# VH-VL binders against TBCC domain-containing protein 1 (tbccd1): the designs that were tried, part 6

Target 1, 147 residues: TBCC domain-containing protein 1 (tbccd1), of Danio rerio (Zebrafish) (Brachydanio rerio) (a4qp31r305to451)
Amino acid sequence: PPGSRLVLMSQVCKQTLAKDSEKLNDVNIKLHRCSEAFIYLLSPLWSVTLDKCRNSTLVLGPVRTSVHIQSCENVRVVCVAGRLTIGGSFNCTIHSLTPTRPLLLPGNASLTLGPFHTQYPTLEDHMASAGLAVVPNLWNQPLLFGV

## First folded at step 19 (VH-VL)

Design w4 (from n2 with heavy chain R31K)
Fold by OpenDDE, fold request of step 22:
Structure w4 (fold): chain C 147 residues (1-147), chain A 119 residues (1-119), chain B 112 residues (1-112)
Amino acid sequence: as target 1 above (147 residues)
Amino acid sequence: QVQLVQSGAEVKKPGASVKVSCKASGYTFSKYVMNWMRQAPGQGLEWMGWISPIFDTEKYADKFQGRVTFTLDTSISTAYMELSRLRSDDTAVYYCARDYGFKWEFDYWGQGTLVTVSS
Amino acid sequence: DVVMTQSPLSLPVTLGQPASISCRSSQSLVHSDGKTYLHWYLQKPGQSPQLLIYKVSNRDSGVPDRFSGSGSGTDFTLKISRVEAEDVGVYYCMQGTYYPYTFGQGTKLEIK
């Protein structure tokens, strides 16, 4: 069933990882300790977690539930997601389309939020598959917790 | 008939800048990543970096970071490579080459552009 | 950086005879996606490089079947079953797994 699988991508270092496979549809992705990497996951995903990633760029297909960024440094994230959560991160830039207010947890510094403006051929179909075809974008209305 | 046609030879003084163009035809320009390499006279090949039109991202080799800039004009299917603060060891033939889907296999190359840096 | 070492650097061959070029990397070229991005290029005299083999053993379109690639991990080989006059040039292996992408020194194939 959708959302039941977990794919762990750990220690992707100094390389580009590009995938657009149907095998990624509705899976949970965890990116752990990626460094100096370019990661393109261009499929409708269930959830994505970035943990302790550094000096990297992430371009994600639409994420049905949530994108969670934790303990990251110098990371650029481009995503459409139901929810966006950021904690303990430094000098990160997030370009997002999210129908819910981004949640900023404690420990962040030098964060930049911007709107999603990336386009690729199958994006609209992927947004529809992820249930995010036509939604408002609240990228610039973050909620601060623990501050 | 895929073609990559580069601009003509350049002669520059040390400290100057050079901008090489690479015009693509015979395929959908935006679907391919453009890479840049160079080859000093009588030497091997050296990778400089890539630019992605769709994702608006660039990757530069550390050796050239801060001194090289990749740009695109998608309206005319043209990629540009600008190298600044030129020195004599920048003398080389510069190549553009396309890659599809980040496979890092370059199936088509430009004819090369000779850049000579001399006082 | 990943160092690519080719051998030999000079390869004189008699027409019709086989040829073999070795390429060794300083570390494994197995990408996080499980694939190995090791490619072979040929640069004929006065021309731009052209792709011969991609991902270790796949011939590019139009490449004769007398060319073959093999290997894994850190050791790779390009073989020509019977050398022809048009095969003269410099052969390069290249790794596209880790940044920065790097080339071997090149192997110059000449006809005896």
Scores: ipSAE 0.901, ipTM 0.945, lowest interface PAE 0.5, mean pLDDT 96
Fold by ESMFold2, fold request of step 22:
Structure w4 (fold): chain C 147 residues (1-147), chain A 119 residues (1-119), chain B 112 residues (1-112)
Amino acid sequence: as target 1 above (147 residues)
Amino acid sequence: QVQLVQSGAEVKKPGASVKVSCKASGYTFSKYVMNWMRQAPGQGLEWMGWISPIFDTEKYADKFQGRVTFTLDTSISTAYMELSRLRSDDTAVYYCARDYGFKWEFDYWGQGTLVTVSS
Amino acid sequence: DVVMTQSPLSLPVTLGQPASISCRSSQSLVHSDGKTYLHWYLQKPGQSPQLLIYKVSNRDSGVPDRFSGSGSGTDFTLKISRVEAEDVGVYYCMQGTYYPYTFGQGTKLEIK
């Protein structure tokens, strides 16, 4: 069933990891301790957590539920997501399309938020698959919580 | 017919900049990452970095960070490499090469552009 | 940086005889996706490099089956079963697993 699997991608370092397989459809992704990496996951996903990643760039296919960015440093994320949460992160840039207000938890510094700007051939189909085909973008209306 | 056609040879003074073009034809430009390499006379190959038309991203090798800029003009299927603050050890043949989907299998290379840096 | 070391650096070969080139990396080239991004290129005199073998053992299209690649981890070999006149040039191994991507020093193959 959708959202039942977790795929852990740990310690992807100094390399590019690119996947667009249907095997990632509706999977929960955890990216853990990745550094100096370019990571492209171009499938409709269920959820994504970035934990303790640094000096990396992530380009995600549409994420049905949430993208969580926690304890990251010098990371660029490009995503379409139902919800976006950022905590404990420094010098990060997030370009997003999200119909809910980005949630900024404690411990962030030097964050940059911007609108989603990525195109790839199957993007529109993936957005529809994730229920995000025609939604407003609230990227510029963050909500501060617990600060 | 896949082709990568580079701009002609350049002679530059130390401290100047050079911009090498690489015009692609015979394939879908947006499906391939463009890589840049160089080869000093009588020496081996050195990777300089890449630029992707499909992800609007680029990576420069650390050695060239701050001196090199890659750009694309997708309307004419052309990639550019600009190297600034040239010095004599930048004298080399510069190559563009394509890569499908980050496979790093540089299957087609441009003919090379000799850049000579001398006073 | 991953250092790629080729042996020999100069390889004179009699026409029609086999040739073998070794390439060692300073660390394993197994990518986080499980694949090994070790490639071989030939640069013929006056030409751009051309891909011969990708991911250790796969021949690029149009490459004769007398070329073969093998190896794993840190040790890799390119073999030519019967050297022909058009095989003259410099052979490079290259790793695409870790940034920065690096080439071996080259092996100059020539007919003696």
Scores: ipSAE 0.522, ipTM 0.847, lowest interface PAE 2.2, mean pLDDT 91
Fold by ESMFold2, fold request of step 22:
Structure w4 (fold): chain C 147 residues (1-147), chain A 119 residues (1-119), chain B 112 residues (1-112)
Amino acid sequence: as target 1 above (147 residues)
Amino acid sequence: QVQLVQSGAEVKKPGASVKVSCKASGYTFSKYVMNWMRQAPGQGLEWMGWISPIFDTEKYADKFQGRVTFTLDTSISTAYMELSRLRSDDTAVYYCARDYGFKWEFDYWGQGTLVTVSS
Amino acid sequence: DVVMTQSPLSLPVTLGQPASISCRSSQSLVHSDGKTYLHWYLQKPGQSPQLLIYKVSNRDSGVPDRFSGSGSGTDFTLKISRVEAEDVGVYYCMQGTYYPYTFGQGTKLEIK
């Protein structure tokens, strides 16, 4: 069922990892300790957690529930997500489309937020599949918590 | 018919810059990553990096970081490689090659551009 | 950097006879996705390189079936079952698993 599976992608280093497979449809993704990597997950996803990643670029297909970024350094993330949460992260850039206010937890520094501006051929179909086809974008209205 | 056509040979002095073009035809330019390689006379091949029209991303091999810049003009399906602060050991034939979906297969290559750096 | 070592560097072959080229990497080429990005190219005299075999054993379109690739991990082989005159040139293995991407030093195949 949707949201029942977890895929852990740990220690992807000095590589490009690119996937557009239906096997990732509605999967929970955890990216853990990735470094010097380019990671493209171009499927409609259920959730994504980035934990302890550094010096990497992530381009995600639409994420139905949430993207959670924690303890990351020098990471660029491009995503469409239902919710966006960022904590404990340094020198990160996030380009997003999200209908909820990004939540900024304590421990962030040098964080850059920008609007989503990326295209790939099946993006619109994936956005529809994730329930995000026609939604407002609140990327520039973060909610600060404990900051 | 897939084709990559590169700009003509160039002779440069040390300290100068060179910009090599690679015009693509016969395929959807935005679906492929463009790679750059070089081959010094009598030597093997060396990967320099890539640029992707799909995601506004690029990667430079560490030894060229700070000296090389890749750009694209998608309106004319053309990739560019600019190498600055040229040295005599940059004398080589420079190639563009396309890659489908980050698989590094390099299925089509340009004809090569000889860049000669001498004083 | 992953070092790619080819053997032999020079390969004189009698027309019609088989040929074999070895490629060894300094570390495993198995990508985090489980695939092995080891490729073979032929550079004919005066030409740019052309893809022969991708991901260890897959022939590119138009490549004759006398070419085959095999191997895993760190050891890889390109075989030509019957060498023809058009096969003359320099053969390179290349890894696309880890940055920076690297080529072997080349194997020059000649008809003797």
Scores: ipSAE 0.528, ipTM 0.840, lowest interface PAE 2.2, mean pLDDT 91

## First folded at step 20 (VH-VL)

Design x5 (from n2 with heavy chain M34I)
Fold by OpenDDE, fold request of step 22:
Structure x5 (fold): chain C 147 residues (1-147), chain A 119 residues (1-119), chain B 112 residues (1-112)
Amino acid sequence: as target 1 above (147 residues)
Amino acid sequence: QVQLVQSGAEVKKPGASVKVSCKASGYTFSRYVINWMRQAPGQGLEWMGWISPIFDTEKYADKFQGRVTFTLDTSISTAYMELSRLRSDDTAVYYCARDYGFKWEFDYWGQGTLVTVSS
Amino acid sequence: DVVMTQSPLSLPVTLGQPASISCRSSQSLVHSDGKTYLHWYLQKPGQSPQLLIYKVSNRDSGVPDRFSGSGSGTDFTLKISRVEAEDVGVYYCMQGTYYPYTFGQGTKLEIK
């Protein structure tokens, strides 16, 4: 069923990974220790976790549930997501569209939040598939948790 | 049908900057990544980096980081490459080339722009 | 950086005869997506490079079937079954798997 699969992408380094496959639909994505990478996952996703990624840019298709960024450094994330959580991350920039307030967990430094401006041909369909709309967008209303 | 037309030859002095344009036609500009390469006289090809119009992302080769800048004018389907602090060994023919879907196969190239750097 | 090494660097060929160019990478070019981004370009005299083969063995549109590519991992080959006059130029292999993207030195094909 949707949300039952996990795809681990570990140690994607010094390369661009671009995917728009149906195989990614409603899948949980975990990006682990990616470095100097450009990652484009342009499909409706279930959840995305970034763990210990650095010097990378990630452009994600709509994420139905949550995008979780943990222990990342110098990472740019572009995403539409039901929820956004960021913890233990440094010098990261997140451009997001989210109907819930981003949750900032302890350990962050030099974070920049910005609006989602990216457009690609199938984005609207992907947002619909993920059950996400353009409004409300609370990207600029973060909540501090445990800080 | 598909064409990448680059700006004309440039003659520059050391320390100057040069900006080369690459106008695309015959396809949807935003859907293709533009790569930049150069070729010194009698030498091979060297990759400089790429820019993605649709995702507004750039990648520069470390060799040129801080000295090269890629920009776009999507209204006229044009990509620009600006190289600053020019030196003699920057003398080369500079090429733009398109890549679709981040396949890094450059199926169409500009005609090249000769940049000569000499005192 | 990934070093691309071509052999030979000079390739004199008689018209109608076959030609073969090798390209070796300093490390495997298998991308994280499982594909191998090794491409071949031809730069004819006074012209821009043009794509011949992409992803090891796929001919680009309009490329004659006398051109073929093969290989895997770190060893790749471009073959021309019957060299024609229009095949004169410099052939380059290029890897698009790892940053920075790198080219071979080029192989200059000439007619004897």
Scores: ipSAE 0.902, ipTM 0.946, lowest interface PAE 0.5, mean pLDDT 96
Fold by OpenDDE, fold request of step 22:
Structure x5 (fold): chain C 147 residues (1-147), chain A 119 residues (1-119), chain B 112 residues (1-112)
Amino acid sequence: as target 1 above (147 residues)
Amino acid sequence: QVQLVQSGAEVKKPGASVKVSCKASGYTFSRYVINWMRQAPGQGLEWMGWISPIFDTEKYADKFQGRVTFTLDTSISTAYMELSRLRSDDTAVYYCARDYGFKWEFDYWGQGTLVTVSS
Amino acid sequence: DVVMTQSPLSLPVTLGQPASISCRSSQSLVHSDGKTYLHWYLQKPGQSPQLLIYKVSNRDSGVPDRFSGSGSGTDFTLKISRVEAEDVGVYYCMQGTYYPYTFGQGTKLEIK
């Protein structure tokens, strides 16, 4: 069923990874220790976790549930997501469209939040598929938790 | 037909800057990544980096980081490459080329722009 | 950086005869997506480079079937079954798997 599959992408380094496959639809993505990478996952996704990624740019298709950014450095993330959580991250820039207030966990430094600004041909369909077609954007209303 | 038309030859002094343009036609400009390469006289090809119109992202080769800047004017389907602090070994023909879908295969190239750096 | 090494650097060929160019990479060119981004370009005299083969063995549109590419991992080959006059120029292999993208030195094909 949707949200039951996990795809691990580990140690993607010094390369661009671009995918727009139906095989990514409603899948849980975990990006682990990517470095100096450009990663484009242009499909409606179930959830995305960035763990210990560095010096990278991530452009994600709409994420139905949540985007979790943990222990990342010098990372740019562009995403539409139901929920956004950021913890333990340094010098990261997040451009997001999220109907819930971003949750900032302890350990962050030099974070920049901005609005989602990206447009690609199938984005509208993907947003609809992810249940995020028409939602408010609370990107600039973060909640600080445990800080 | 797909075309990439680059600006004319440039002659610059060391320390100056040069800005080369690459005007695209015959296809949807925003859907393709523009790559930049150069070729010194009698030498091979060297990749400089790319710029993505849709995602507003750039990648520069480390060799040129901090000295080269890629920009776009989407209203006229034009890409620009600016190289600053020029030196004699920057003398080369500079090429723009398109890539579709991050395949990193360059199916169409500009005609090239000769940049000569001399005192 | 990934070093691309071509051989030979000079390739004199008689018209109608076959030609073969080798390209070796300093490390495997298998991308994280499982594909191999090794491409071949031809730069004819006084012209811009043009794509011949992409991803090891795929001919670009308009490329004659006398051109073929093969290989895997770190060893790649471009073959011309029967060389024609219009095939004169410098051939480059290029890897697009790892940053920075790098080219071979080039192989200059000439008619004997």
Scores: ipSAE 0.902, ipTM 0.946, lowest interface PAE 0.5, mean pLDDT 96
Fold by ESMFold2, look of step 21:
Structure x5 (fold): chain C 147 residues (1-147), chain A 119 residues (1-119), chain B 112 residues (1-112)
Amino acid sequence: as target 1 above (147 residues)
Amino acid sequence: QVQLVQSGAEVKKPGASVKVSCKASGYTFSRYVINWMRQAPGQGLEWMGWISPIFDTEKYADKFQGRVTFTLDTSISTAYMELSRLRSDDTAVYYCARDYGFKWEFDYWGQGTLVTVSS
Amino acid sequence: DVVMTQSPLSLPVTLGQPASISCRSSQSLVHSDGKTYLHWYLQKPGQSPQLLIYKVSNRDSGVPDRFSGSGSGTDFTLKISRVEAEDVGVYYCMQGTYYPYTFGQGTKLEIK
C-alpha cells in the first residue's frame, strides 16, 4: 500500500545515486549521513527525510506529503512537496514548490529559500500522481518557531 | 549518427585561459550528461568533471575546482570547458564524452583537442 | 582517491591466441545502489577511447563476443578469446563508483 514502505539510504558518500524506478512510487525515503553526494530520486514519493547530510545536492521527484530537512550542512535541495519542514540546518539552499507554508524550526542559520525551477521529462506526470499539479507555491511564506 | 565534434588545437602561454567547445549531433543533447577528460601526451586518462543540462548541476574534480568552468549552450547543442591560469602540466588532449544518466558509460567521445602550454 | 591498477602494462600477443588483462581497485567498487561501476575502454592508435564493457560484464553495442568481462569487489578481468589485428591499442579500466572517477594506467596490446 502507498506510504507503507521505508527505504533508508545511509552513508551515501562521494557518489551520484540516481533512481527513477517505479518501485520507489509512494515510498517513504530517509537519507541519513550522506556526504559529498549527488542524489536524484525521480519518482513520485510519499515522504522524504534528510537527516545529518552534508555537502550534498538532492533533486527529488514530487513528494505527496512532506519533506523534512534536519541537522544538515551545506546541502542543496530541489523539491515539490505537500509540506516542507527545516530544522537545525546550516548553509542550506532549498528550491521548492509547496502549497503550504514552509515550517522553520529552531537551529537554522544561513538558510536560503527559493522557488522551484527544475524540469525533467516525466515531471508533469509525477506531479499529477502526487496530487500537486496546478497548486500555489508558498515557498516565500515561511512559518517560524523560536527566536 | 551520434557525433561529438570538438574545437581545434590551441597553443597557449602560461597564465592564459583556454575554452574548448564540444558540439553534439545525432541525439537529444539535453538528455545526456557531458563529461570532460584529459590525457597528457603518452599518458593515461584523467577525469575532470561533468555538467548536466537537465538538472542544472555540475561537478568538478577537486584538482580542478576553482580553475575550470563547464558551460552549455543548448540552443546549438554545444558544451564548453574553460581552464584558466594555465601551466605547462596542463598540456594534454582534452576530450568530451556523453553519459546517459549517471552511469559513467562514456559511449561516445569527441575527437580530442590538443592544448599546448609553453613559454 | 580510488587507485586503479592494471596488469600487465604491456601485452604482446600472438594473433589468434587469448589475452587477459587484470584490473584491481584500492577499495570495493560496489555502489550504494548495489551495482558495480567498472568499465573497460579501448583506445586504438591515434583514436579516442571507445567503450567495450560496462558494469563489469556487459558488452557495448557492436563489440564482438570474443570480448568478455568478469570480476567483483576489487578484482576485475577483461578477456579476449582470440586476438585479432583490430584489437591493437591501449585498454583502460575505469571506475565510476566514487568521486573522483579514475582510470587504470592502461595496458598496451600488440601483435607479436
Scores: ipSAE 0.567, ipTM 0.862, lowest interface PAE 1.9, mean pLDDT 91
Fold by ESMFold2, fold request of step 22:
Structure x5 (fold): chain C 147 residues (1-147), chain A 119 residues (1-119), chain B 112 residues (1-112)
Amino acid sequence: as target 1 above (147 residues)
Amino acid sequence: QVQLVQSGAEVKKPGASVKVSCKASGYTFSRYVINWMRQAPGQGLEWMGWISPIFDTEKYADKFQGRVTFTLDTSISTAYMELSRLRSDDTAVYYCARDYGFKWEFDYWGQGTLVTVSS
Amino acid sequence: DVVMTQSPLSLPVTLGQPASISCRSSQSLVHSDGKTYLHWYLQKPGQSPQLLIYKVSNRDSGVPDRFSGSGSGTDFTLKISRVEAEDVGVYYCMQGTYYPYTFGQGTKLEIK
């Protein structure tokens, strides 16, 4: 069933990892301790967590529920997501399309938020699959929690 | 038919910069990553990095970080490589090559551009 | 950096005879996705490199079936079952698993 599967991608280092398989549709993704990597997951996803990643670039297909970015350093993320949460992260840049206000938890420094700026041939179909077609973009209206 | 056509040979002095062009035709430019390689006379191949037309992302090999810049003009399906602060050991034939979706297979290469750095 | 070591560096062969080129990497080339990004290129005299074999053993379109690739982990081999005159040039192995991407030194194949 949708959202029941987890794929862990741990210690992807000094590589480009690119996947666009329909086998990733509606999967929960956890990226853990990735470094010096470019990661392209171009499928409609259920959720994504980035934990303890550094010096990396992530380009995600539309994420139905949430993207969580925690304890990351010098990471660039490009995503369409239902919800975006960032905590404990330094020197990170997030370009997003999200219909909810990004939630900024404690421990962040030098964050840059920007609008989503990427496209690929199947993006619109993937956005529809994730329930994120034709939604407002609140990338510039973050909520601070526990400042 | 797929084709990558590079700009002509150049002669430069040490300390100058060079900009090599790579014009693509016969395929959807935005679907392929452009890689740059070089080959010093009588020597092997060296990877310099890549630029992605679709994702606004690029990677430079650490050896060239701070001296090389990759750019694109998607309106004319052209990639550019600019190398600054040239040294005599930068004398090489510079190649562009395409790669589908980060498979690193480099199925089509440009004809090469000889850059000679001499004083 | 992953060091790619080819042997031999010079390979004189008799026309019609088999040829074999070895490529060894300083670490495993198995990517986190389970694939091995080891490729072989031929650079004919005065030409750009051209892809022969991708991901260890897959022939590129139009490459004759006398070319084959094999290997795993750190040891890889390119074989030519019967060398033809058009096979003259420099053969390179290349790894695309880890940054920076690196090439072997090249093997110059010549007809004796």
Scores: ipSAE 0.556, ipTM 0.862, lowest interface PAE 2.0, mean pLDDT 91
Fold by OpenDDE, look of step 21:
Order: C-alpha cells, then sequence, then structure tokens
Structure x5 (fold): chain C 147 residues (1-147), chain A 119 residues (1-119), chain B 112 residues (1-112)
C-alpha cells in the first residue's frame, strides 16, 4: 500500500541522480550521506528524509507527509511537503511550499527558508496526487522546538 | 528541427571577460539542460558545466569555479556563458550542447564559438 | 577526477575494413542509479562533435548500424564494422557519471 515502501539512496557522491518514475510514487525516500550531488525526484512521494548530506541540491516532487532534514551541511532543498522538519543542520537553504509551519529542531545554524518557485510539467498533477495545494503556504512561519 | 546557434568569434585581451550566447530553437527550451564545453586548438574536449532552466540549478567544473557564470534568457531561449579573467590558455572553441533528463547525452551541439585571448 | 584513456590515439583504416577504439576509465562508471553513462562522440573535420553512442551501447538517432558500442565498468569499446569515408574524424569517449564529466583524449580516424 502507499507509504509502505522505503527506498534508500546512500552515498550518492559527485553525481546527478534524476528520477521521475511511477516506481517512486508514494514511496518513502531516505537520502543518506550524499555529497556533492544533485538529486531530482520528480514524483509524488510519501516521505523524504535527508540524513548527513553535504554540499548537495535536492529537488523533490510533492511529498504527501513530511520532509525531514537532519545533520546536513550546505544543502539546498526544494520541496512541496505536508510537513517540514529541520534539525542539526548547517548552512542549508530550503525552498518550500507547506501547509504547516516548518519545525526547527535544535542544532541548526545558518538556515535560510524561502518560498517554492520551481515548476515542471507534471507538478500540478503530482500535487493533486499528493493531496497538496498551493494555499496555504506557511514556509515563512517556522516553529522553534527545543531551541 | 533542433538547433543551437552560438554567437560569433571573439578576440579578447588577457584579464578581460567574454560572454558567449547559445540560442536554442526547435524544442521546448526549459526542458533541457544546457552544457558547456571547450576545445583548445588541436586539443580534446573539456567539460565546463551545465545549467538547468527548469530547476534553476547550475554546476561548474572546479577548474572554472569562480571564473565562469552560466545564465539564461528564457524569453528568447538563449543560454549564456561568461568567462572572466581571461588568459591565453582560455583560447578555444566553446560549445553549448543540450541534454535531456540529466543523462548527459549531448544530442545537439552549437556550431562553436572561437574565443581568442591575445595581448 | 575520472581519467578517460583512449587507445589508439591515431587510427588509420582502409575503406571497408573494421575499426575498434578502446576507452578505459580510472574507476567504474556505474552510476548510483545502476546505469553506465559512457558516451561516444564523433567530431568530423571542421564540425562540432556529434553523439554516436549513448550509455555504452545505444546508437543515437540517424547513426548507422555499422557503429556499435560495448563494455562495462571501466572498459569500453566502439566498433565500426565497415569504415566509410564519412567516418573520418576524431572519436571521443565521455563519462557522465561523476563530476567533473571528462572526455578521452580522442582517437583520430583517417583513411589510408
Amino acid sequence: as target 1 above (147 residues)
Amino acid sequence: QVQLVQSGAEVKKPGASVKVSCKASGYTFSRYVINWMRQAPGQGLEWMGWISPIFDTEKYADKFQGRVTFTLDTSISTAYMELSRLRSDDTAVYYCARDYGFKWEFDYWGQGTLVTVSS
Amino acid sequence: DVVMTQSPLSLPVTLGQPASISCRSSQSLVHSDGKTYLHWYLQKPGQSPQLLIYKVSNRDSGVPDRFSGSGSGTDFTLKISRVEAEDVGVYYCMQGTYYPYTFGQGTKLEIK
């Protein structure tokens, strides 16, 4: 069923990884220790976790549940997501569209939040599939937790 | 038909900057990544980097980092490559080429732009 | 950086005879997605490079079936079953797996 699968992408280094396959639909994605990478996952996803990624850019299709960024450094994330969580991360930039307030966990430094401006041909369909809308967008209303 | 048409030859002095244009036609400009390569006289090909119009992302080869800038004018389907602080070993034919889907298969190339750096 | 090494660098061939070019990478070109982004280009005299083979063994549109690519990991080969006059030029292998993307030195094919 949707949200039952996990795809681990570990140690993607000095590469561009681009996928727009139906096989990614409603899948949980975990990016682990990616470095100097460009990663494009242009499908409606269930959840996405970035763990210990560095010097990388991540462009995501709509994420139904949550995008979690943990212990990342110099990472740019572009995403539409139901929820956004960031912790222990340094010098990261997140361009997001989210109907909930981003949750900033302890350990962050030099974070930049911005609005989602990316477009691709099937984005609207993917947003619809993910149950996400353009309004409201609370990207600029973060909540600080334990900080 | 798909075409990439580059700007004309340039002659520059050391320390100057050069900006080469690459106008695309025959396809949806925003859906393809533009790569830049160069070829010194009698030498092989060298990859410089790429720019993605649709995702507004760029990648520069480390060798050119801080000295090269890729830009776009989507209204006229044109990509630009600006190389600054020119030196004699920058003399080369510069090429733009398209790639679809980040597969790095450069199926169409511009005709090339000769940039000569001479004092 | 991944070093691409071609051999030979000069390839004189008689018309109608086969030709073979080797390309070796300093490390495996298998991408994280499981694919191998090794491509072959031909630059004819006075022209821009043109794509011949993509992802090891796929011929680009319009490329004659005389051209074939093979290989895996670090060793790749471009073959021409019957060389024609129009095949004259410099052949380049190129890896698009790792940054920076790199080309071989080029192999100059000439007619004897």
Scores: ipSAE 0.899, ipTM 0.946, lowest interface PAE 0.5, mean pLDDT 96

